# VH-VL binders against RING finger and SPRY domain-containing protein 1 (RSPRY1), part 2

Target 1, 184 residues: RING finger and SPRY domain-containing protein 1 (RSPRY1), of Homo sapiens (Human) (q96dx4r300to483)
Amino acid sequence: LFLKEGRQLTYEKVNLSSIRAMLNSNDVSEYLKISPHGLEARCDASSFESVRCTFCVDAGVWYYEVTVVTSGVMQIGWATRDSKFLNHEGYGIGDDEYSCAYDGCRQLIWYNARSKPHIHPCWKEGDTVGFLLDLNEKQMIFFLNGNQLPPEKQVFSSTVSGFFAAASFMSYQQCEFNFGAKPF

## First folded at step 4 (VH-VL; framework fv_gevokizumab)

Design G23 (from B5 with light chain S31N S53Y)
Fold by ESMFold2-Fast, scan of step 4:
Structure G23 (fold): chain C 184 residues (1-184), chain A 120 residues (1-120), chain B 107 residues (1-107)
Amino acid sequence: as target 1 above (184 residues)
Amino acid sequence: QVQLQESGPGLVKPSQTLSLTCSFSGFSLSTSGVGVGWIRQPSGKGLEWLAHIDWDDDKSYNPSLKSRLTISKDTSKNQVSLKITSVTAADTAVYFCARSDYWGEYFDYWGQGTLVTVSS
Amino acid sequence: DIQMTQSTSSLSASVGDRVTITCRASQSISNYLSWYQQKPGKAVKLLIYYASYLQSGVPSRFSGSGSGTDYTLTISSLQQEDFATYFCQQGYSTPWTFGQGTKLEIK
C-alpha cells in the first residue's frame, strides 16, 4: 500500500505483516473465483462478477496495482460498501454512484453507469494498472504502466464513506492484485 | 494537428441574429468524448463561456443567455455553429470556438477568435 | 454560479523571476481547474488542466498546484515569451466560469 498525504506521488511502503490486504472471499459475487492467496481473481461465468478487498480506507492516500492476465473486459477501481453487485443485470464496479472504475479493454472510465473515453492504449497481458485514491483531495488517479490519467472526482459528490479496492470481471477474465507485498 | 477557425460577420445591427461558424480539422465530432464550445471576450474584459456540444449531440448553454443561444453541429463538414438572437451592444466581443475532451471540463485547443461588433 | 477570483489583475516581473498567480473559487471545485495563456493576436493556449497536469507541448517551467478552493500557477524561471494574460477556469459545474485574468507585465 502506498501511504502519503497531498499531491506528491511519493511512495512509502507500509509493513503489511499485521494486515492481510487481499480480495475478500466473503464479499464476492457467486461466480468469481479467488485464489487461496487472495491476490488473483477469475470469472468462471458469462456474467459480470465482482469483488471488494478486505481493507477499507477512510483517510490518507492509498495505492494498489493490478497485473493484467487476460486482456478482456474488466472494470477495476474503488467502491464503497454501498456499491451493489448486480451481476444478473450486467452491473459492475463503476456502474453506480458509489464506485469508479478503469476499463482498459474498452478504453473507458466508468462512474454511475456512464463512461468517458481515456487516452491510454488498450491494456495487454502483462501490463500493470495503478489505482491511487487520494482522500485528502477527494480524487482517484489511474495509471497504465506508470502513465497517469487526469483525476476522477465525481464519486466523492455522492459518498463520504470508506472505500475498498474493487473489481468486476467479464467472461473468463483474470488479473492479479498487488496491495503492497511486492514493490510497486 | 488540431486547428479551429471561427467565421462570422464583422458587423451586426442591434436586434438581428448573429450567426457564427467554427470550422475545424485534425479531429472529428463523431469521436467519443470530443466536444466543441463557444467562449467570448468583450474588449479588455474576461472570458465568458456560451455553449457546448458533444460528440453525441448533447448540448449545454450558459443559463444567463440560454433563451438566445442555439448550438448545432454538422459532423460531415467538421463544423459547429452558434446563433445568438436579438443582439445588442453588450454582445460586441471576440468569439472563440475551442475543442473539449471527455465531459467538456476544459478546452485544449482554441481558434484565433473572430471580432463581432454590434452597432447601427 | 461558481465565482472565480484571481487575487490580482496585473503583476510586474522580470525575466528569470519565479512568478506565482493565484485563483480562488467561491466553493470547492475538487481540482477541476485549468490555466490558460492569452497573448495579443494569438489563440488562447491551455497550459494546465485538472489543477496540476501539464498540457502536451507546454514548457516544464509552468506548474500548477492547489486543492479545494485555492489554486496557483507557477512559472519557475520567467522568459520573455511568458508576458501574457493568464486565466483560470473551473470545470466542476456548468456554467463553466473563468477568473478575471492576471496580466503579467515586464518590470
Scores: ipSAE 0.005, ipTM 0.499, lowest interface PAE 14.3, mean pLDDT 84

Design G24 (from B5 with light chain S31D S53T)
Fold by ESMFold2-Fast, scan of step 4:
Structure G24 (fold): chain C 184 residues (1-184), chain A 120 residues (1-120), chain B 107 residues (1-107)
Amino acid sequence: as target 1 above (184 residues)
Amino acid sequence: QVQLQESGPGLVKPSQTLSLTCSFSGFSLSTSGVGVGWIRQPSGKGLEWLAHIDWDDDKSYNPSLKSRLTISKDTSKNQVSLKITSVTAADTAVYFCARSDYWGEYFDYWGQGTLVTVSS
Amino acid sequence: DIQMTQSTSSLSASVGDRVTITCRASQSISDYLSWYQQKPGKAVKLLIYYASTLQSGVPSRFSGSGSGTDYTLTISSLQQEDFATYFCQQGYSTPWTFGQGTKLEIK
């Protein structure tokens, strides 16, 4: 997926047939539950829990989607391996220099534990949120039901490491991930 | 809703320090992602960015002028100030302050500008 | 520093004309391009940000396009109130830089 003339999007096929892209059960905080197929996560505790996916990207343009199952607080986006899951302290994706996250419940973008408002409406059950990582232009773009926000680029000033799709879930929140097995 | 207003001395002599104040309403510099910048325009010429300060007190300066510029904020008074030392006739311009949103990517609201003349 | 060049310093047009103003960056700025309007003796007004996003309250006759290094502001049907100077600005990296301006004049 990349930006075309007039900011139109084109879905690009990525061949992951030799790599099963899913949430990583070996890179997840203690109280987050991951489905057996690896594409759904739910926080079953009154804490802020985090996970990274199984693949790391360091070049090119990459895209994934989530479907909102519950409309509460979640911070979803991209993180390097250097981003820490400090769930005891309430830190998740977007709360350090190594991650950037979209929050559709509070209408915020998070980077380095600082937030800024965005113009998308609050997400609701059934909404699709898109996450584009452009390593050629060094930017991230977030989409709600196909509608994009201006690019985020601050995370690229502090890191040249590879990125993982990553998410943090407040109490009892849940979403489903699509890493390309279904059409975007 | 959002308004910015510049104030300055009008006339400054060469070698003196120029002090400018931007007073604003309709937003706060305690809001994450928000900042205020200074831009100037000499008569009949283009726009030149001078300095920027954000909610977190991070300061940026135009490298060509950095040694002469100091930007500061008073969040409780809704004011941002700019000082320019050792002024010359080349500093004669209309000075604007403007709000930046989305972490400084563009300036969405501008003041009316204040004319500063450097003359003996 | 990123240099912003507007190839035309002045342009003559009549009410009802379709007007195009161009802006070129010395390197790719990834759509971090804004367009501003300035009328004599008035504050600068933001028209477009992120290359093609129209600022609230700006008439729909204004549109922006382009990518990479080359960007365009279009006024589809020029009105009397549109005679002004137009500036582009890159927000990709500091120092933020402006084009030299294109003055729209009555033909």
Scores: ipSAE 0.000, ipTM 0.486, lowest interface PAE 15.7, mean pLDDT 83

Design G25 (from B5 with light chain Y32W)
Fold by ESMFold2-Fast, scan of step 4:
Structure G25 (fold): chain C 184 residues (1-184), chain A 120 residues (1-120), chain B 107 residues (1-107)
Amino acid sequence: as target 1 above (184 residues)
Amino acid sequence: QVQLQESGPGLVKPSQTLSLTCSFSGFSLSTSGVGVGWIRQPSGKGLEWLAHIDWDDDKSYNPSLKSRLTISKDTSKNQVSLKITSVTAADTAVYFCARSDYWGEYFDYWGQGTLVTVSS
Amino acid sequence: DIQMTQSTSSLSASVGDRVTITCRASQSISSWLSWYQQKPGKAVKLLIYYASSLQSGVPSRFSGSGSGTDYTLTISSLQQEDFATYFCQQGYSTPWTFGQGTKLEIK
């Protein structure tokens, strides 16, 4: 959460100093384990498992970060409520028209189950990945250790509803989320 | 199994303080992601949200009633309490407590409700 | 405050009917809408959350749809146990507010 003010920042619990912005244990697929504090996730199976965060935004500019704990396949980004977790079919965030995801293991950006290569190197343990959602300019920007990619715009042509921070994890992958409780 | 049960005085005089207790089982307010809210319903009327408290002691109040409301929890007893000061006949209603998700977007389990009548 | 309007206060239906109940918010609530069922003498029951997500244990004949300001609860084939009052609620912004309720009665 980068901006704490805006027309869709009407939930009293959404603010930059709060650790209350977290992964949603009520919006998670079967084999993904979420830590008690809600800021770490780990896939506990040989499957592709997904989660959305507890907050939804539809105006303003928002940012969150992920620290890479394991360097394997994960698709992390932004998804609307209309994005479905078809984990039994191997589909996750970025695999439909309602989500867009950064994949630092395979060096791909995913939208609507179509991928394109990006210029960032493969992520490694300890790397910080940033996820900016700019609803004023209708774009998403991904960062690796502060280095940005060109904006992604395609998902905005398909959605009417708001966005959640969201992620999908392949076999035994894990990462830690920062929604603003720590400085970016 | 998640269960909630309200208890209250049944009858309160105008200008007094109304105290309500919600006792629950099947979940704990010491774990992340849970909260409890209070909702009331006057006879033949709709539902009105009053107050909410989360596991982290984050409290929210309906602004129209905020000056009269105090919500608190006792995590060790599995109880949430609501106090309403300076009651009037307009506070006559069935009072419900209900479990919520962390953000309060919805209430998934409700108590049966307790009737409170404000009368001299 | 966000006002929730259920334009129909009561409706009569028969077992087997497809029933629709509508709810409109005074501003966009980004699908942060829940539907509840209230029967006399019983606890209020959550049916739908996030506009279209079915609560566990709720029969599949119940479904929710809508976005922005306009939302609908549908019962595809009405059963006798479905005669109750139905309320919508927005969870987008505090104070959380409910519609006035739609009473579904036997005809």
Scores: ipSAE 0.005, ipTM 0.459, lowest interface PAE 17.0, mean pLDDT 83

Design G26 (from B5 with light chain Y50W)
Fold by ESMFold2-Fast, scan of step 4:
Structure G26 (fold): chain C 184 residues (1-184), chain A 120 residues (1-120), chain B 107 residues (1-107)
Amino acid sequence: as target 1 above (184 residues)
Amino acid sequence: QVQLQESGPGLVKPSQTLSLTCSFSGFSLSTSGVGVGWIRQPSGKGLEWLAHIDWDDDKSYNPSLKSRLTISKDTSKNQVSLKITSVTAADTAVYFCARSDYWGEYFDYWGQGTLVTVSS
Amino acid sequence: DIQMTQSTSSLSASVGDRVTITCRASQSISSYLSWYQQKPGKAVKLLIYWASSLQSGVPSRFSGSGSGTDYTLTISSLQQEDFATYFCQQGYSTPWTFGQGTKLEIK
């Protein structure tokens, strides 16, 4: 894994025996189904459904991956506790000032309900999307199959809170999460 | 599209080593989260898991048989092999290979099975 | 090792019946439970994973439920092709273990 500066990154492993890194069934909107192991989510409704993971990070450099199961609209990234799940309003991760999200279907980065295009191709089934949070440099970096986008810095001007891995799923979309239990 | 096919000797003599090969198509063992396991079923009996290998070469074995089992993969050939040493009549069974998802927690596609009889 | 017990080894039913097959784990398996169908001369087929998730391509008449130690497979309206042996399997802890099977037979 490399920054745009060409430096090799190390990420902290979550201690999975004492802090189980998974999607949080107590921090999920109404119609999102989460697997029993907490590493897969699927939207069972025509609404936009959201979830945060069980761990919160406030220092260091962190990384997780998702594997695309369906190639439709999902907004996946990092969110603080202050980000709202407004599932009936069509708002998800990246739609407030407390979250930033990658959208591989529409080729957009979302922050504060504003989008900008990115140069990655549309994601497809089996693609791996990476999510790096660098709290030392105050930036987020998104990867598609190892290919890096320019860093996103906007969310750090609006929050001093810790971040959770977080995702929003449109109608019937699904992906798998890897928080470090399996090698990247 | 996902297909698995077991091949083996059909008949093996007691005390010899049984070698089985699983050939597959429609997926790759380079894909994260994917693995292949071996499960056997003696005639008229239940299913017994034997061994599992995943995309990163992480190997797991049934503890009751671990000393006799070796699982390996050849990703370039789309094959997974299982060896069982010192076979006895108790090893007579249909042997299945199956694709696993989510680190081996379940098996989503199975081969048709190959019958192995241990007799002299 | 976690023991998986299917209380009924055989069950007779008629086409159109609602059929329930049960599986009990010797300890909590946190919904890491799968159901398989085995027909004579056919490949084993995954029906349900994670206790209640329907495998792609499996008819909607199949459903799974349960939590902790107790799990159920339901066939809402039995069809001719559903006469088979059904196995549960826990994916919670190695070694992965299967129930002994429930053979669904024509009444």
Scores: ipSAE 0.000, ipTM 0.467, lowest interface PAE 16.8, mean pLDDT 84

Design G27 (from B5 with light chain S31Y T94Y)
Fold by ESMFold2-Fast, scan of step 4:
Structure G27 (fold): chain C 184 residues (1-184), chain A 120 residues (1-120), chain B 107 residues (1-107)
Amino acid sequence: as target 1 above (184 residues)
Amino acid sequence: QVQLQESGPGLVKPSQTLSLTCSFSGFSLSTSGVGVGWIRQPSGKGLEWLAHIDWDDDKSYNPSLKSRLTISKDTSKNQVSLKITSVTAADTAVYFCARSDYWGEYFDYWGQGTLVTVSS
Amino acid sequence: DIQMTQSTSSLSASVGDRVTITCRASQSISYYLSWYQQKPGKAVKLLIYYASSLQSGVPSRFSGSGSGTDYTLTISSLQQEDFATYFCQQGYSYPWTFGQGTKLEIK
């Protein structure tokens, strides 16, 4: 998340439990499990569950990766604090004007509850998905095993707060996050 | 208010099975993110984590004791049980149950503990 | 298994003192550290979770800090009710492991 830039980070007031880049156990929907090290999430419920990471970034260029553990429906990307987790209504990351998400199972990019197809193949177990946030150029770029999609810019047309790495998981879906403890 | 209370046999003979029950109030194991774990403390020694169970029946055991441990829950009764088979004098300890968060990483409310002595 | 070492088994202090209790993990535990207080005949009490987060209802004189392998619990101004045994616990990797405890006693 903040590994590509040596910039100062601003901590959210509601999230002072962690000072490392990891999934935030204080900013997670009810039925999503987060591993002890904060780098893996699993939905063990039949609902669509969401989480944000522990840090908010408002300047610079940032990158993180996800390793696909299960190949089902997940929407992963970037969200501001204004993005709501309406999991029982089926809304997750990419389903409002404050978040944008990559969906490798359905081959879609989500913004404001609207989707468009992308050209990457369906993700498979073991695939690496990359998430670049460029706050200087105001764009997001998604990568599958190093292959990039055209930039996404629409989320920056809304009132923009800082961004968190964020993800939503359909039932029984699981992935592992890399915020730089392992080489990219 | 969150309260947990352990109950056990007090005395158990070597080679027998030790059964412990944790009864709780102020929360439910049907609530997502909530779990209950068991921790023990032999006299004059430190704390040892034994097992954990969460709202969706996901179970975790200390690997050194896993073959001897069984954790279960009865959500309708607000109870979690732990069984330890083939007990020896080394199992003499105060046994605690405690409420946990996601993955059981820490325990925010604990019972008072119940002393179990293994002797012939 | 990750070993948790509290190098000081006992500390003596006076009311009003600033007290520091240390805990070291055998490997990096990425802030997955909790501190507990144990008094004879009382339930164990969570003080700090995730290295520095104060549990609701715990007095502000308690604070936690540290990173990687080294963590500290600080009591800024000791009160009579703070004489107890303090344990650290890592929640980074199964099995969860505890330090041996540090008994804080009257000087």
Scores: ipSAE 0.005, ipTM 0.466, lowest interface PAE 16.5, mean pLDDT 83

Design G29 (from B5 with heavy chain S60Y, light chain S53Y)
Fold by ESMFold2-Fast, scan of step 4:
Structure G29 (fold): chain C 184 residues (1-184), chain A 120 residues (1-120), chain B 107 residues (1-107)
Amino acid sequence: as target 1 above (184 residues)
Amino acid sequence: QVQLQESGPGLVKPSQTLSLTCSFSGFSLSTSGVGVGWIRQPSGKGLEWLAHIDWDDDKYYNPSLKSRLTISKDTSKNQVSLKITSVTAADTAVYFCARSDYWGEYFDYWGQGTLVTVSS
Amino acid sequence: DIQMTQSTSSLSASVGDRVTITCRASQSISSYLSWYQQKPGKAVKLLIYYASYLQSGVPSRFSGSGSGTDYTLTISSLQQEDFATYFCQQGYSTPWTFGQGTKLEIK
């Protein structure tokens, strides 16, 4: 994770030695497997399974990355505590007014169960997807291998209570998370 | 300036208890995310992790030696201790203490090591 | 337990050479890999952590790469002080385990 300082877009790595930033095994839907170190997730079921990370941010500018392991349907981004994991109903991250997600398989941005196309190519194994949350400007920016999309702002009209990195995985999809322990 | 220094007996008799102390400076074991571990190396052989203790007094042991190992800390003295019971010639090695991150995932600063020989 | 295997126990090289040392884990360790340097009479030194992150104070000729099960330490232009034994270590799960070591010797 990076923290923005001042007006200029200057980011520095946040010291997380007092906070273990990882996927939260206590905030995960029933059939999603999380690695022992909390940085890999895989759906082992035919359902749409979801997870939030262990940290919550309510101020500043934050960034994390994901490495695509399988290129299928996943919705990855940011969610508040109010976003529900309704996996039995096929709802995941981006499917309510409390979350926004990037979908690199279908080339869509999801907010409040509504999608819009984006111009990035379909993701493939080994691709790096970046997730920037700017709570000062109230926007989210998604990156594919360093190439950014226009900012997303809709989620900030409903709630600003605090955001978790969050993801939803369709059948047998997998990715790896980097919350700053490895250089971006 | 982080420094660690091991101390203990140079010679221990078979069947006795080996006691080692790691004294450190430049950091505190009351700091969240910091821990200290013990690693040993028999002459001409590789490194073997033995035990680890975190700032919150959480303790980890190598399962192959768990029944013989006790790790403890004294935060006020900046010391971590390791005891190994019922020693044999197989415990002859250089013993290192090292500082670790929150989960013991890597060791960023090491002591110079102290040689322990188990013989009559 | 996760077994760490370094492809060779010894390697001969000359000053100025590009040297690569490889390490393989018996299962995926998600880049939780560190490289250490050990010289006789000196403290063990951390070189690389999290597969590719250079420890403060370590010369830039050292670099790490890899993911999953396969990792490499590279010294871009070997110097006299680099003749030492190098160990990899996985921090993915306890017990934490080390490779057997690769002794870098003068050719």
Scores: ipSAE 0.000, ipTM 0.458, lowest interface PAE 17.9, mean pLDDT 84

Design G3 (from B5 with heavy chain S60Y, light chain T94Y)
Fold by ESMFold2-Fast, scan of step 4:
Structure G3 (fold): chain C 184 residues (1-184), chain A 120 residues (1-120), chain B 107 residues (1-107)
Amino acid sequence: as target 1 above (184 residues)
Amino acid sequence: QVQLQESGPGLVKPSQTLSLTCSFSGFSLSTSGVGVGWIRQPSGKGLEWLAHIDWDDDKYYNPSLKSRLTISKDTSKNQVSLKITSVTAADTAVYFCARSDYWGEYFDYWGQGTLVTVSS
Amino acid sequence: DIQMTQSTSSLSASVGDRVTITCRASQSISSYLSWYQQKPGKAVKLLIYYASSLQSGVPSRFSGSGSGTDYTLTISSLQQEDFATYFCQQGYSYPWTFGQGTKLEIK
């Protein structure tokens, strides 16, 4: 997770030595497999499975990236603790009022189980997807290979709690997360 | 505090060019995602969007009026201007400027409006 | 162009009433819908954006709902100050288009 504000946004790694920024094996649905290093997820079932990261942000501007390993259906973005994926049959990140997600396979942005088409092409293996959370301006910005979509802000009308990076995966979909160990 | 104020000639003769200025404060058109649009309302009728300009100087025009419209900004003066050529009585309306957020998807703050009458 | 239709051009109500104003888009607009209030001599005011998000400073008696093509503005307990004309607007595809307006009048 990176933060920095100014006339030109610069993303720099903060000192996270006391906080491990990785996928949370204690906050993951039943059939999602997380790598030993916590930066890769793969769905091993036909169901829609979800995870949150170990780190929660409640102020500032934050950014992470995902590298697409398989190009299928995934909904990736930001969620508060109040987003309940274990109690939602077939629901993923973006399907309630406490989460917002980028879906690069179907070309949709999801918030509160409502979708908006976006202009980016379908993601493909090797693509880098960016996720900016701006808690000062109360907006989320999604990027595909550095190209941004218009900011999304509907989720801030319902949320008062901090946000976790979060993702949902359909059958056998896989991606890699970068929370700052590698430069963006 | 966000404020917008329209100014215009009040009366314009048919076939002339109508020039309108929107002066604003409380925000900057150098801020990413922010823009200013023009909307008009003929007496007793609905709202019609005319044009929009964003922080990057990208311009959007209502296709039905595009050939007659020119929108421009002066970021240093906090002003946005709209020109409408070859006016007719159909252009008689109250003209509003409004701040758009996120590429013009909605208008969160509006000016009071300025009445323009087209008559000989 | 996307056409926005408000089923009623005028509606009569009394203080304390629950009022519903409807708006229909000619095609799906994926919740890119806003509601505005217009009073004579006052600036137009944004009430709701993205179908259901309440604008800062707007009283909680106003709420928005809907998806796809059909949207609704609800005033849960009408106040004297709420007699005005209400417009919906789609921000999904330009040109941006407004409904014709619904004038809320004293019964």
Scores: ipSAE 0.000, ipTM 0.447, lowest interface PAE 17.5, mean pLDDT 82

Design G32 (from B5 with heavy chain S100I)
Fold by ESMFold2-Fast, scan of step 4:
Structure G32 (fold): chain C 184 residues (1-184), chain A 120 residues (1-120), chain B 107 residues (1-107)
Amino acid sequence: as target 1 above (184 residues)
Amino acid sequence: QVQLQESGPGLVKPSQTLSLTCSFSGFSLSTSGVGVGWIRQPSGKGLEWLAHIDWDDDKSYNPSLKSRLTISKDTSKNQVSLKITSVTAADTAVYFCARIDYWGEYFDYWGQGTLVTVSS
Amino acid sequence: DIQMTQSTSSLSASVGDRVTITCRASQSISSYLSWYQQKPGKAVKLLIYYASSLQSGVPSRFSGSGSGTDYTLTISSLQQEDFATYFCQQGYSTPWTFGQGTKLEIK
C-alpha cells in the first residue's frame, strides 16, 4: 500500500502475492496459533503471545488492516527484528525501543513499555484498525474504522532498520489480518 | 518527584558566550524516550524553544539560532548545558530548562527560570 | 515553521466564570498540542497534553479539545489561582512553536 500526498490522503494497494504476505509461523511465540492461511491469530494461553509477519519493509509507505474478532487486550503495530518476544515477562509489541503498538482495549499507544492515551473509543468485535508506516516522513499512523490518530515518531529515534507488521495477544484474543489481498 | 533548576551568569557582556546549566533530579537522561530542552522568554514576550537533547544524545536546534547554539549532557551528573555564542541585547531573557516527554513531544516539568541580562 | 495563533491576547473574567481560550495552527498538527499555564514571575506548568489529556495533579476544571488546526482550552469554573497567562504549543514538527499567550485578567 502506498500513500500519495495530496489534500486528501490516497492509498494504493500493493500486490504482495509474490512475497506471500502473512503471519510468520517461524517468527511466533509458543502459544500463539496461526490459521492455515496465515491471516488470523489466536492466543491459546493465559500469557502474552507475539508474532511478526513474513515481510520486512525498509522504504516507502505501507499499510495493513486488522479486523477485531475479540475486543480484549492486544498490542498491534510495527516492529523491527530487534524487538524481543518476552512472553513470560509480559512484554510484547510496543514494550521496547524497537516497536510501537496500538492498544484499542485500554485506549493506549505503546512505545518502549510506556503508554500514552489516545482519543479512539475502545475497539469492539468487527472494528477495522489500520496501520500506516511512512518511512519517507518517519512516522506511523493508526486508524480505527478510518478515523486517524496523530502520527507516532518515537521508534525512528532508536532505529532506521526495516519494520515488520507485528502483534501481541493477551489470553484467548483473536484478530484477522489484511495485507492487501482484500480491498481496504 | 521531578525537579529542574537552571543556573547562569545573570549578567553577560555583548559578544561573549553565555553558558547555562540545568541540574535535575527525579529522573535519568539514560531512560529511553526522555529529553531535556531549553526555552527562553524575553521580558513581556512569548516563549521561544531553543534546543533539546534526548537520552540518545540526539540534538535538535531552533534553525534561526542553530549557528550560535551548542547543547550537551552529562548523564552521570544529571545535567544538561546550553552555550550561546556572540550574545547581543536580543538574548536578554529568562531561560528555562524543562523535561521532554516524547509521548506527545511536550514539556511536562519546568525549572523556575534564570534571568540573563546582556549589557555592558 | 508552524505558526500558533491565540486569537485573544487578553481576557477579563470573574471567579466562577466559564472561560475558553482558543489556539489555531497554520497547518494540521494532528492533536500534538499542549497547554501551559504561567503565573507572573513563576515557572511554566503543563496543564494539557495531546490536545485533551489532563496532566497529573491539574484540577479537573481544566479541559482541552480540538483537532486538526483548531484547539480550545476550557476552565469550567474559574478560581482565583487561575489568573495567569496561557500558552499553546505544537510538538508535531520541529521547530516546536508556542502561541503568543492569552493573559487571563481579573474583571
Scores: ipSAE 0.000, ipTM 0.498, lowest interface PAE 15.1, mean pLDDT 84

